VHH binders against Endo-1,4-beta-xylanase 2 (XYN2). Designs and how they scored, part 10

Target 1, 142 residues: Endo-1,4-beta-xylanase 2 (XYN2), of Arabidopsis thaliana (Mouse-ear cress) (o80596r5to146)
Amino acid sequence: NIVMNGDFFAGIEPWYPNGCEAFVVSSDPFSSEVMSADSSSGGYVVVTNRKETWQGLEQDITTRVASGMNYTVSTCVGVSGPFNESAEVLSTVRLEHEDSPTEYLCIGKTYASRDKWVDLEGTFSISNMPDRVVLYLEGPAP

## First folded at step 4 (VHH)

Design n6 (framework vhh_8dlx_2)
Fold by ESMFold2-Fast, scan of step 4:
Structure n6 (fold): chain B 142 residues (1-142), chain A 120 residues (1-120)
Amino acid sequence: as target 1 above (142 residues)
Amino acid sequence: EVQLVESGGGVVQPGRSLRLSCAASGFTFSKYYMHWVRQAPGKGLEWIGNIYSGGSTFYNPSLKSLVTISRDDSTNTLYLQMNSLRAEDTAIYYCARGWSYGDKPYFDYWGKGTLVTVSS
């Protein structure tokens, strides 16, 4: 499990927004349909002003991973807005190299419905350590 | 030497299902992205999807509801399950080793392909 600030009690660190805006809110956006067992225990992050599917929250995990080991990533995701059906949400790891193109690993996938939290879990391993390892979430098209 | 050998192609009626296999050798199969790619007669290559170690998959959105990619690392075998086959699915199907950069797949080794013909 490498998710570090899962309930966002202390803000968004170590997550950061890429090409979008993010802020912490004190209450569950899906509270009208109580899906959260932790309605009193934490905040969540709202991501706004995305322009591409790959824009969202990122976390640099380079110092937390090593080659040859298996890692599991777990988080809870939801979607808001005018979605009539399930929206696909991916967890992706990008491997950044100084001397070669970036590689992208899709490690987990779920289908999030409006006004509901769903679990997103994925597993990955790295054969050769790149210069950076970044975990990020991909959402539906804006 | 890296080798990829596709099998399971043939003639199939519209609406039926078919499963293709790819036998891999000459590398540590479990550590690599594997892809399926097809080429219809007289047309360009169309990427179907990929699978990483542990079973995580990423599909061409146009084909996502029609296919399932899976792997068996104990036998070094990649699979493509196709459902509700249509005449436009007639193509040579290739197994490839590679990686992805954003929405673009890249391949370093290919099989020779297996022909799938969908006809009544």
Scores: ipSAE 0.000, ipTM 0.102, lowest interface PAE 15.7, mean pLDDT 69

Design p1 (framework vhh_8h5u_2)
Fold by ESMFold2-Fast, scan of step 4:
Structure p1 (fold): chain B 142 residues (1-142), chain A 121 residues (1-121)
Amino acid sequence: as target 1 above (142 residues)
Amino acid sequence: EVQVVESGGGLVQPGGSLRLSCAASGFTFSSGSYAMGWYRQAPGNQHERVAIITSGGSTNYPDSVKGRFTISRDNAKNTGYLQMNSLKSEDTAVYYCATKYSYEFGRYDYWGQGTQVTVSS
């Protein structure tokens, strides 16, 4: 199972599960009472019942991106399961076109291991705007 | 230097309205996924969450303010807002703006120094 750490204090939106199930393990993202730069967490999400590598959390980012600009995506991921040494996790952008085949951009990868959160970062740019742009996580084989 | 600064607090009568602003500097909302929240603390009470807005625009409110308060953000002005309507005496508190990078556990939390809101006749 892929475990994603991020901004889930307001629920899972704008992320949604695709072909799988997800649930939020919530905590107060601002648990510290110190009014300055501080460490806190909004909770994390557990993704279950994936059947394919590409199933997981997705976000439609079409209205948040423009052609010719560089974008950086960063998140923290982990994996659950007994005796896994490491597992490859990818961040991918899907470009959907009305009149042409869907394109896939693999923008970042990391190796997640049990008992640790690891950074997953990626950078991408779009040369010509498609009809839809979707960011999603690809996990290890189910 | 990353910081947020609140403004717009003041004295209003019950039933009145105020709009609080939260100006961010040292980063831009469009450069990454930043969530924003408003918290308040009344004398003798613990901190209370008032409103949260995610980088994607999803919002969340506790029942005590739902329907009366609206959180929003303007990425072009690098500013967040809390519109407070139908104010009650129990809304009297210091209001704090906070922001964090959405995709990192325990990182990049930045809090303002607070702005006083007093609802009294």
Scores: ipSAE 0.000, ipTM 0.169, lowest interface PAE 12.6, mean pLDDT 69

Design p2 (framework vhh_8h5u_2)
Fold by ESMFold2-Fast, scan of step 4:
Structure p2 (fold): chain B 142 residues (1-142), chain A 121 residues (1-121)
Amino acid sequence: as target 1 above (142 residues)
Amino acid sequence: EVQVVESGGGLVQPGGSLRLSCAASGSIFSSYSYAMGWYRQAPGNQHERVAIISSGGSTNYPDSVKGRFTISRDNAKNTGYLQMNSLKSEDTAVYYCAAKYSWDYGRYDYWGQGTQVTVSS
């Protein structure tokens, strides 16, 4: 499983699972027992039931990018389960065209462990705008 | 790590031959069926498909290269090849290898960085 750290108090949007399942977990296991009026929310997303390495969280960023500009993607990731080896996690941008093959840009790569959060950062630019631009996470083989 | 890496590009004379190689690496390519293809783009031209080969070995070519180019693959090595014969100056382009994972939609493609082929007299 891939886990992503972030402020997911209100859910995972604009991220969505592709071919897998995702759910938000509070970083505070006692939040349900002791109610607080101020939000120190945070939390993380657990991605489960992946069948392929490219399945994970995706985000359509077509309307948020423009050609000729540099963009930085930054997040924190980990892997869950009894697996004790480091696992590769990538951030990838796919450029979808109506009349030509889809292009894939691997923009960031890290190695994650079950008990550690690691930074996943990368930069990219698009020379000519495609029909769709989708940012997504790739994880280890299922 | 998933990678697709081309090799074998270079400079050849018209009428010559060249063989391009494409190495796909990553556990996905050893565990699952996938198609391989070659695509090219020359300055001022649109990107075009040159050849495609299925996991089972079925091939397809556009008329511009049919009879001159042959795509093949070695599944044990996760490597694809493009044998180019009777090369013409109009074959000059950057050649890209793609590995398309075989699943219901066929929507995910892995691409190489491209290799330059120049045909000049």
Scores: ipSAE 0.000, ipTM 0.071, lowest interface PAE 22.1, mean pLDDT 70

Design p3 (framework vhh_8h5u_2)
Fold by ESMFold2-Fast, scan of step 4:
Structure p3 (fold): chain B 142 residues (1-142), chain A 122 residues (1-122)
Amino acid sequence: as target 1 above (142 residues)
Amino acid sequence: EVQVVESGGGLVQPGGSLRLSCAASGFTFSTYSYAMGWYRQAPGNQHERVAIITSGGSTNYPDSVKGRFTISRDNAKNTGYLQMNSLKSEDTAVYYCAAKGYSYESGRYDYWGQGTQVTVSS
């Protein structure tokens, strides 16, 4: 399994924003003011100022995967917007090569509306290791 | 005006019950409202988290109130609640409602009420 920052306790690492801004909403509104705050766990990362569907959180997983093995990625996602219409949210793996075009593997897909959070789960395997493997989330563009 | 307003505080005997309400206006407790919670402060003490409920419905309580207090929210009424049972004198404090999260309409938010006094005394 791919080890992800599922708790977001210490921030968003190893995730980072690409062409957008991101911040973590912690489980404790007083986390900075309560000296004995027991942050029990969990939080959500919110992505803002996205202009394209592929802009969002990315994670470099090159050193955590190997060819010939199956991996499962699981996360909980939501979408923000003025309507409660369903929107497609994807988990995608980008395979970067020095001597050939970049490849894109859509590994998971769900439909979310702004009124609920949904699980997004997918599986993938890599036959030949590229130079870089990047996991990222795609969502609706404004 | 964006605000949260607490109500339901008062004087009660040890062993009694009270229900606090937190009414939100100018924003909504949608599924993207990450956290809504109740906090208290007794004179001379620091703020203490009493209960928290997340957008997914998960709740958390410190051992001092676990089993006695229950947090809930009604997103359709845009109101949060704290049901307090088996009250003890050490529960005497000003109780605050807080909402922290994100919504599409307002962006990131962090709203606190002015507090409601709860006094447990014989």
Scores: ipSAE 0.000, ipTM 0.144, lowest interface PAE 14.8, mean pLDDT 67

Design p4 (framework vhh_8h5u_2)
Fold by ESMFold2-Fast, scan of step 4:
Structure p4 (fold): chain B 142 residues (1-142), chain A 121 residues (1-121)
Amino acid sequence: as target 1 above (142 residues)
Amino acid sequence: EVQVVESGGGLVQPGGSLRLSCAASGFTFSSYWYAMGWYRQAPGNQHERVAIISTGGSTNYPDSVKGRFTISRDNAKNTGYLQMNSLKSEDTAVYYCATKHSYDLGRYDYWGQGTQVTVSS
């Protein structure tokens, strides 16, 4: 697995928000008073203040991929807000080149509702290494 | 209707092993299982977390059980496990399985009724 910190146990990094804000919410049902120095709390990320569908969490995975290899990305997603119907959530990889147009690969798609988490999985491969490879999540319009 | 049920507790001598199971009903692990944890409570003590596993398979343990306990899950069977090795008398407690399967502010935390583990000579 090329995705680091996909379940947000260690906080948000190396994910970063693009054009939005992101906060980690603790999911521990019992407050743990004492944990070892190397323990981490489980959590999920709430993304807010999005204006466009492609604004969300991104991760630069350039150093973790190589041409000719197959990769699988897996995460869990949900939606919040005034929805009583499902909303589309995508995982996308963008390939950035210095001297040619950026290429976009939609690698996973699911439909999420307010009341549950759903799995989002995708697979991809790269024929020729670009200058930068970025994985990001797309969500419903505000 | 979501439920979790623990099993596998019992009496064991110091140095022995037990495997606890957590069976879930009313949902499937692969579709909306965010996190599962094992918690314990000994007489006179507060609850403490002894293991957690995320949807992505990341695990975490406090120093008191690290290297001795292993948490895992089988999504096809809707079942989580806690493998306990090299048991000590201080591991004696009621063990609870806890789950989260909701993103919304209404937090869906489901707890089992607990299973007793007794470690005595």
Scores: ipSAE 0.000, ipTM 0.162, lowest interface PAE 13.0, mean pLDDT 68

Design q1 (framework vhh_lunsekimig_d3)
Fold by ESMFold2-Fast, scan of step 4:
Structure q1 (fold): chain B 142 residues (1-142), chain A 119 residues (1-119)
Amino acid sequence: as target 1 above (142 residues)
Amino acid sequence: EVQLVESGGGVVQPGGSLRLSCAASGFTFSSYALYWYRQAAGIERELIASITSGGSTNYVDSVKGRFTISRDNSENTMYLQMNSLRAEDTGLYYCATKYSYEFGRYDYWGQGTLVTVSS
């Protein structure tokens, strides 16, 4: 399972599951003991029933990007399951074209274990605007 | 218990400099990203600078070239060197980190230190 940390109190929008299921899990009840007025963990999302490494949460970012600009994507991820070693988790942007093959850009990657969260961060730029730009997470085989 | 304590704020004239410090305890400092946020009265906090565990830095455009974030893992301390200060830099400066353990994630903040830029 890919686990993504963030403010998901209002649900997972604008993220959506692709070929899998996703649900919000409440924050650790003891987090309130050291919580400041600015603590906005909001819980995290667990992605389940993945069948392929590229299935997970996706977000259409077409209207939020422009050619020739640099963008940084940052999130916090983990993995769960019977893994003995660190698992590779990466963020990828796919560029969908009406008249040509889909392109894939690996934005960033990290190595996660089931015992802690890790930051996943990367930067990308697009030379020519495609018809659709989709950000998604890739992880280990289920 | 995770704690962050800021220091170094004060009153300075435009064009002056200040160095803020954030002393951290209660977690493996070298493994975590650290952040400086700024808050003007009645306004939400704005992220102004960050430094990853690997030492990569990022800045909001208004402070690029004037502010420098750094960390000293041996002293569990993060710094913000502020040069060429402007009246618009006035505000409360908070250090922060996002502590994680066993898929739990906790946002920790310092108490804030006041920076006033005025003549």
Scores: ipSAE 0.000, ipTM 0.109, lowest interface PAE 17.3, mean pLDDT 69

Design q2 (framework vhh_lunsekimig_d3)
Fold by ESMFold2-Fast, scan of step 4:
Structure q2 (fold): chain B 142 residues (1-142), chain A 119 residues (1-119)
Amino acid sequence: as target 1 above (142 residues)
Amino acid sequence: EVQLVESGGGVVQPGGSLRLSCAASGSIFSINALYWYRQAAGIERELIASISSGGSTNYVDSVKGRFTISRDNSENTMYLQMNSLRAEDTGLYYCAAKYSWDSGRYDYWGQGTLVTVSS
């Protein structure tokens, strides 16, 4: 499962689950991890019932980005489940075009483990605006 | 915003094959489920095949073993491979989708493509 820290005060919108379920837990970071204090005002999202690694939370950011500018995406992530090793979590940007194939940019990667939050940070820039830009999270095999 | 465009229909003899394509504008990864419907003259529209985001497929009994639904998420396309076609397969074939961002609230439809099976 993927757990994402963020400002989810009013729910998960504009994030939406793709091929999985998601729900908000209010204001509960891992209590032993003071670095997750930023999430304490907004809560966090738990993603469950993924079937593929690329299934998770997505957000359409088309109207919030412009070509030629650098963007940094930052969040805190964790994983749950009965394992004692870290799991890989990715942030990816999908560029959808009307007249050409979809492109995928892996912009960030971290290793998350149970019982702690870790930073997931990535940067990207778009040379020419596609028809749609989607930010999403990829997690470990279900 | 969302557009589904179908292609691949045509005229074919009984026992022949056709492959229908449905190209989605926007993200096919956001699609909860994709469907092929068929509407024959004088007969109500029927769901003939479906594929979920997780890859689970369903078929109406009359096409099981003959038709195969598939999706290519990287190409934003869905396909219907139709083998061993019969005269009763004649009709307008529509692709349709339900999206996760609206919790499947709306159905998005293609324009339809005509399949005629005749000798």
Scores: ipSAE 0.000, ipTM 0.079, lowest interface PAE 20.0, mean pLDDT 68

Design q3 (framework vhh_lunsekimig_d3)
Fold by ESMFold2-Fast, scan of step 4:
Structure q3 (fold): chain B 142 residues (1-142), chain A 119 residues (1-119)
Amino acid sequence: as target 1 above (142 residues)
Amino acid sequence: EVQLVESGGGVVQPGGSLRLSCAASGFTFSKYALYWYRQAAGIERELIASITSGGSTNYVDSVKGRFTISRDNSENTMYLQMNSLRAEDTGLYYCAAKISYDYGRFDYWGQGTLVTVSS
């Protein structure tokens, strides 16, 4: 399995922003809890200044994968914005080659609304190892 | 062309303080977020602090309240003020800039500066 910084408790590493900015917030904006019995030690990442749907958080997973193996990736996502229905959020794997065009594998898709965290889960496998494997998130148009 | 040069590392006693500097050149400094990473013996390099182009900061929990990241856009320099240093803070400290263009990404790293916390 691929180890992801899903809770972002210790910051955003190994994720990084692509064409945008990102920062960690320790409070949950979707909490409906009326009593704080404890402060959750988890955090979330806010992505800002996106211009395109494919901009978001990326992670280089080249050294964590091998050809012929099945991998499952899981995270939780939320969205904010002025729209009436759920927004589409994708997880995608980009396969970069030195001698051939980049390939894109859409491995997961969910629909998120402003007031909820939703699971985003996908599976993939690689037949021949590329030079670089990048996992990234795509979101709604800004 | 892009250069990041760290300074300020050294040997310090537990409870002491150090200020690290990262001097940047070759890109529009004020436009990009900047990062401090640490690599201790036996562990992988980890992100310990970040600062956005707008000045928003973030820290890993082990350094919150002890370390402060800041930037001076007029001097093209980023700083890490380290207070109340502990033995666990010993390691190589790297500054980094992650510059993304469309689907591409270019990670720029400094050479690292050594911080040793010992008696």
Scores: ipSAE 0.000, ipTM 0.098, lowest interface PAE 18.4, mean pLDDT 69

Design q4 (framework vhh_lunsekimig_d3)
Fold by ESMFold2-Fast, scan of step 4:
Structure q4 (fold): chain B 142 residues (1-142), chain A 120 residues (1-120)
Amino acid sequence: as target 1 above (142 residues)
Amino acid sequence: EVQLVESGGGVVQPGGSLRLSCAASGRTFSSYALYWYRQAAGIERELIASITSGGSTNYVDSVKGRFTISRDNSENTMYLQMNSLRAEDTGLYYCAAGRYSWDTGKYDYWGQGTLVTVSS
């Protein structure tokens, strides 16, 4: 797994909120009475103020990948808001080039409902190394 | 050379429908995010709909439920189905494909626009 700090226990770094805000919420088995209902065994992040579907947490993974290799990305996602139905959440890899247009690879997809955490897993490989490789999460329309 | 070419614009009565197409040539766009922008007279160009390479869609509130964006990667084409058209939907519609940048969000490829006029 090439994702660093996927459980957010150490805070948000190296994840970066792109065009939105993000807050890390710590959770542990022995939290206060009010927080004892939190069942996650690590931290989690809340993303707010997204304006576009592709805005969210992203992580630069350029130094952790090489061309011709197969990689698996795993994370855990949930959605909030007035939804009473499932919402689609994607994991996407953005390949940035200095001299050509950016490419987008959708590598994983899941459906998350309000107040429920689900696994999101994807696999990808890169034929030719771009200048940057960025992993990010796409959510439902704002 | 890369080109995006819009088609399907025209004059329609309020409550009518139009389907816009954006055909790409010179490059495959299956890995690109694709966008529809609208510019009305005297108003800044605004993003009205988007579709990611994975198929996730987004709409500005004023068109949500009335417009549907879709893509056909095998034909290298994107569509905007516009239903229940209103006078305020009048404007030039541009398709765009592109490079997402954290600093600007500017796109590498734009069409030249197609005019949609909603009037009786």
Scores: ipSAE 0.000, ipTM 0.130, lowest interface PAE 14.3, mean pLDDT 68

Design q5 (framework vhh_lunsekimig_d3)
Fold by ESMFold2-Fast, scan of step 4:
Structure q5 (fold): chain B 142 residues (1-142), chain A 119 residues (1-119)
Amino acid sequence: as target 1 above (142 residues)
Amino acid sequence: EVQLVESGGGVVQPGGSLRLSCAASGFTFSSYYLYWYRQAAGIERELIASISSGGSTNYVDSVKGRFTISRDNSENTMYLQMNSLRAEDTGLYYCAARYGYDWSRYDYWGQGTLVTVSS
């Protein structure tokens, strides 16, 4: 089981933004009411200025995985901004190879709305270790 | 090509101070997020401090108030000022630079510098 940084106590680490901006917030950005999350004590991260669906928070998990084993990734996600309906959010693992094209594994999918947190869970395994393994969140569409 | 070189590690007594430097070459330093990681023997690398291209900083609670991360874009160098050092701060300290995840913008790592806090 791969546990992502769910409480954000110390900031966004080990997550980092790619092609966008991110910052930690202690209050709910979706409404004036306090919403429940899987880690209410640590706050959450707001991602802004995305231009592409694949831009967002990433985490390098290369040293935390081994070939032939099954892994489960779990987190909570929400969406903010001008979304009037549910928006698709994916968890994706990117496998980077020195001598071949990057491979993408879409491991989990959920539908989020402005007013609540939803669980996002996925499973994956790697048959041969690449040079780098990166977990990231995709969506919603900008 | 791209290189990150740490320096400033050493042996200090508890309560002492050290300043680590991470000198960068081969990329546009000012555009990158910069990180300090720490690895003790037999355990996974831990991210302890970060600084954005705009200068915003974050720290893990165990070092907050004792460590200060900074950057000097004119010198292509990042620093970690470590005060009030404790035995549990002993480890290899790595710097890293990240912009993105495509092949031209993935993270780069230094070789590490050893910090030992002992009496």
Scores: ipSAE 0.000, ipTM 0.098, lowest interface PAE 16.5, mean pLDDT 69

Design q6 (framework vhh_lunsekimig_d3)
Fold by ESMFold2-Fast, scan of step 4:
Structure q6 (fold): chain B 142 residues (1-142), chain A 119 residues (1-119)
Amino acid sequence: as target 1 above (142 residues)
Amino acid sequence: EVQLVESGGGVVQPGGSLRLSCAASGFTFSNYALYWYRQAAGIERELIASITRGGSTNYVDSVKGRFTISRDNSENTMYLQMNSLRAEDTGLYYCAAKWTYESSRYEYWGQGTLVTVSS
């Protein structure tokens, strides 16, 4: 497992929001759209003001991975807001190259509903090291 | 016009310090993840430090505890503070800025600044 700040007890570093807002919350875990943390330990992160499904928390893991190795990513997620049914939440690794198109590896998938934490687990490996490796979560858009 | 301009390179004695700056213009700096790369003689260009939009940092093991990357979004500038410099730190240092979902289209590089560690 390469997730460096998964329970968010001390804040969100090394995670950062992309195209959205994120903050650590100590109460009311279901007051936002997407959450990424185990509520039984430490804090959790609430992600708001998302407009696209790929906007959410990201982590640059370029210096933490090597080609030819297998990695497992595990976290707990939930959703809130005006969702009527369960919503798909993905964990994705983005491989950025200087001279070729960005590649996307969908490594995990779960279905989250309001007022419940669910496990999200995925595995990946990289054949050739790209210029950048980014782990991020995708969720439902409004 | 989009530009990244490095400065602060030079010649320094082993054990010395340098601070590199990378000044950005022509784009919204705060929306980008920022990187320092190093090209040493006989070695391919490598990523040595990164800082995310949110300020989280990461370093290659050889520079951890010696180098510090930082960003100032109000001045559109990123920095690399280099302490306890060693001969193996000699090389061309490049700054880069990459947009997370548009890395190939919204990816900007500096021209490089030379750091030489010698007696």
Scores: ipSAE 0.000, ipTM 0.099, lowest interface PAE 17.0, mean pLDDT 70

Design r1 (framework vhh_8pnl_2)
Fold by ESMFold2-Fast, scan of step 4:
Structure r1 (fold): chain B 142 residues (1-142), chain A 119 residues (1-119)
Amino acid sequence: as target 1 above (142 residues)
Amino acid sequence: QGQLVESGGGLVQPGGSLRLSCADAGFTFSSYAMAWYRQAPGKERELVARITSGGSTNYADFVKGRFTISRDNAKSTLYLQMNSLKPEDTAMYYCATKYSYEFGRYDYWGQGTRVTVSA
């Protein structure tokens, strides 16, 4: 299971799950013992029921990027499950073309220990604008 | 003791500006993501702005274009520059960081600084 701390203001949008399930958990430092499920104050997303490593949260960033510019993506990720060692987590950009094969850019990589947050950072640039640009997270084998 | 200390709040008229500061000399400042939250009386706490250890920023829609979050790692200080203030911005403002990268841990919170926007 992948966990992402993305400061979700109003739920998951613009992130969406691809081939998996996702839910938001909010942390409240003044709560007695129970955390709110409201994402408005910032929190994290738990991704479950992945079947492939590339299934996870996606975001369409086509209108937020331009060719010839450098972009940095930063987030905090974690993993949960029956792991003995660290697990690999990637950030990837998928370039979709109407009349050409889809391209994949691996822009960031980190190793997450069970139930710990780690920074995942990467940079990318696009030479020629595709029809669609999608940012997504890849996790360990389900 | 005194690991996160907010300051810079006060009373200001609509359209005015304030700069909030958060000093966190008790932490390894450059290693942590930092955030500003706010809470108005009788309302839920809400995230205003966040800056990652790598310098990436995110803002709530209601402050985009008016507020700027920044950090000075040499001074171990987080800032929130607030411009074009509105009565709706009246709240207690809190500085927060992850106390631990462990799941289920609460973000560490300071005591807050009061911002009042009134004519």
Scores: ipSAE 0.000, ipTM 0.135, lowest interface PAE 14.1, mean pLDDT 69

Design r2 (framework vhh_8pnl_2)
Fold by ESMFold2-Fast, scan of step 4:
Structure r2 (fold): chain B 142 residues (1-142), chain A 119 residues (1-119)
Amino acid sequence: as target 1 above (142 residues)
Amino acid sequence: QGQLVESGGGLVQPGGSLRLSCADAGSIFSINAMAWYRQAPGKERELVARITSGGSTNYADFVKGRFTISRDNAKSTLYLQMNSLKPEDTAMYYCAAKYSWDSGRYDYWGQGTRVTVSA
């Protein structure tokens, strides 16, 4: 299983922003040094300046997946800004091929409200390995 | 604007267990995250464990495998189950709540409950 919660102690790697900006926020910068250096320590990531719904954090997972295996992706997400109603947040996998069109798999969906964390979980499997496999988050319209 | 009230502290022998509770007199459903901190005599406050409204948890490495944080939203209560207690765990334990996305700090703190681990 691929689990990304609590995974921002030393920055956002291996996640990267696509067409947007991202930064790490720690609720306790001094206590971060005494937390475990693994995925159980750190803060959260804020994504800003998105222009399209599909822009957000991405991760290249090509070397961590194989055809015929089942994978579960879990993370915690929220939304910020003037939202007084829930906003849709998706986890998506895109399969990139050198010689054929890119394929998209929507693997998870949740509804997030301002100032609340919600779990986002998805499962997927790949029948035939593409050239590149990218996991990314989709948010509400900008 | 709730007031946090801790309970469950006490004196226990090494290897013993305690369960701390933190009750929120206001609505816990508005809380972004909750945490347990501790402060030993002569030391700064340190994070022990945190939990988000969605249930995601983080633990300090020195309590991993021994302590479990949980919340009961229906009872507006936060818990810390402490097992295999060591003399080094002796401290005042505080619960804290964070209500805002844009805050790097916890907005509300309890009065603390004292945990003493000794013979």
Scores: ipSAE 0.000, ipTM 0.142, lowest interface PAE 15.5, mean pLDDT 70

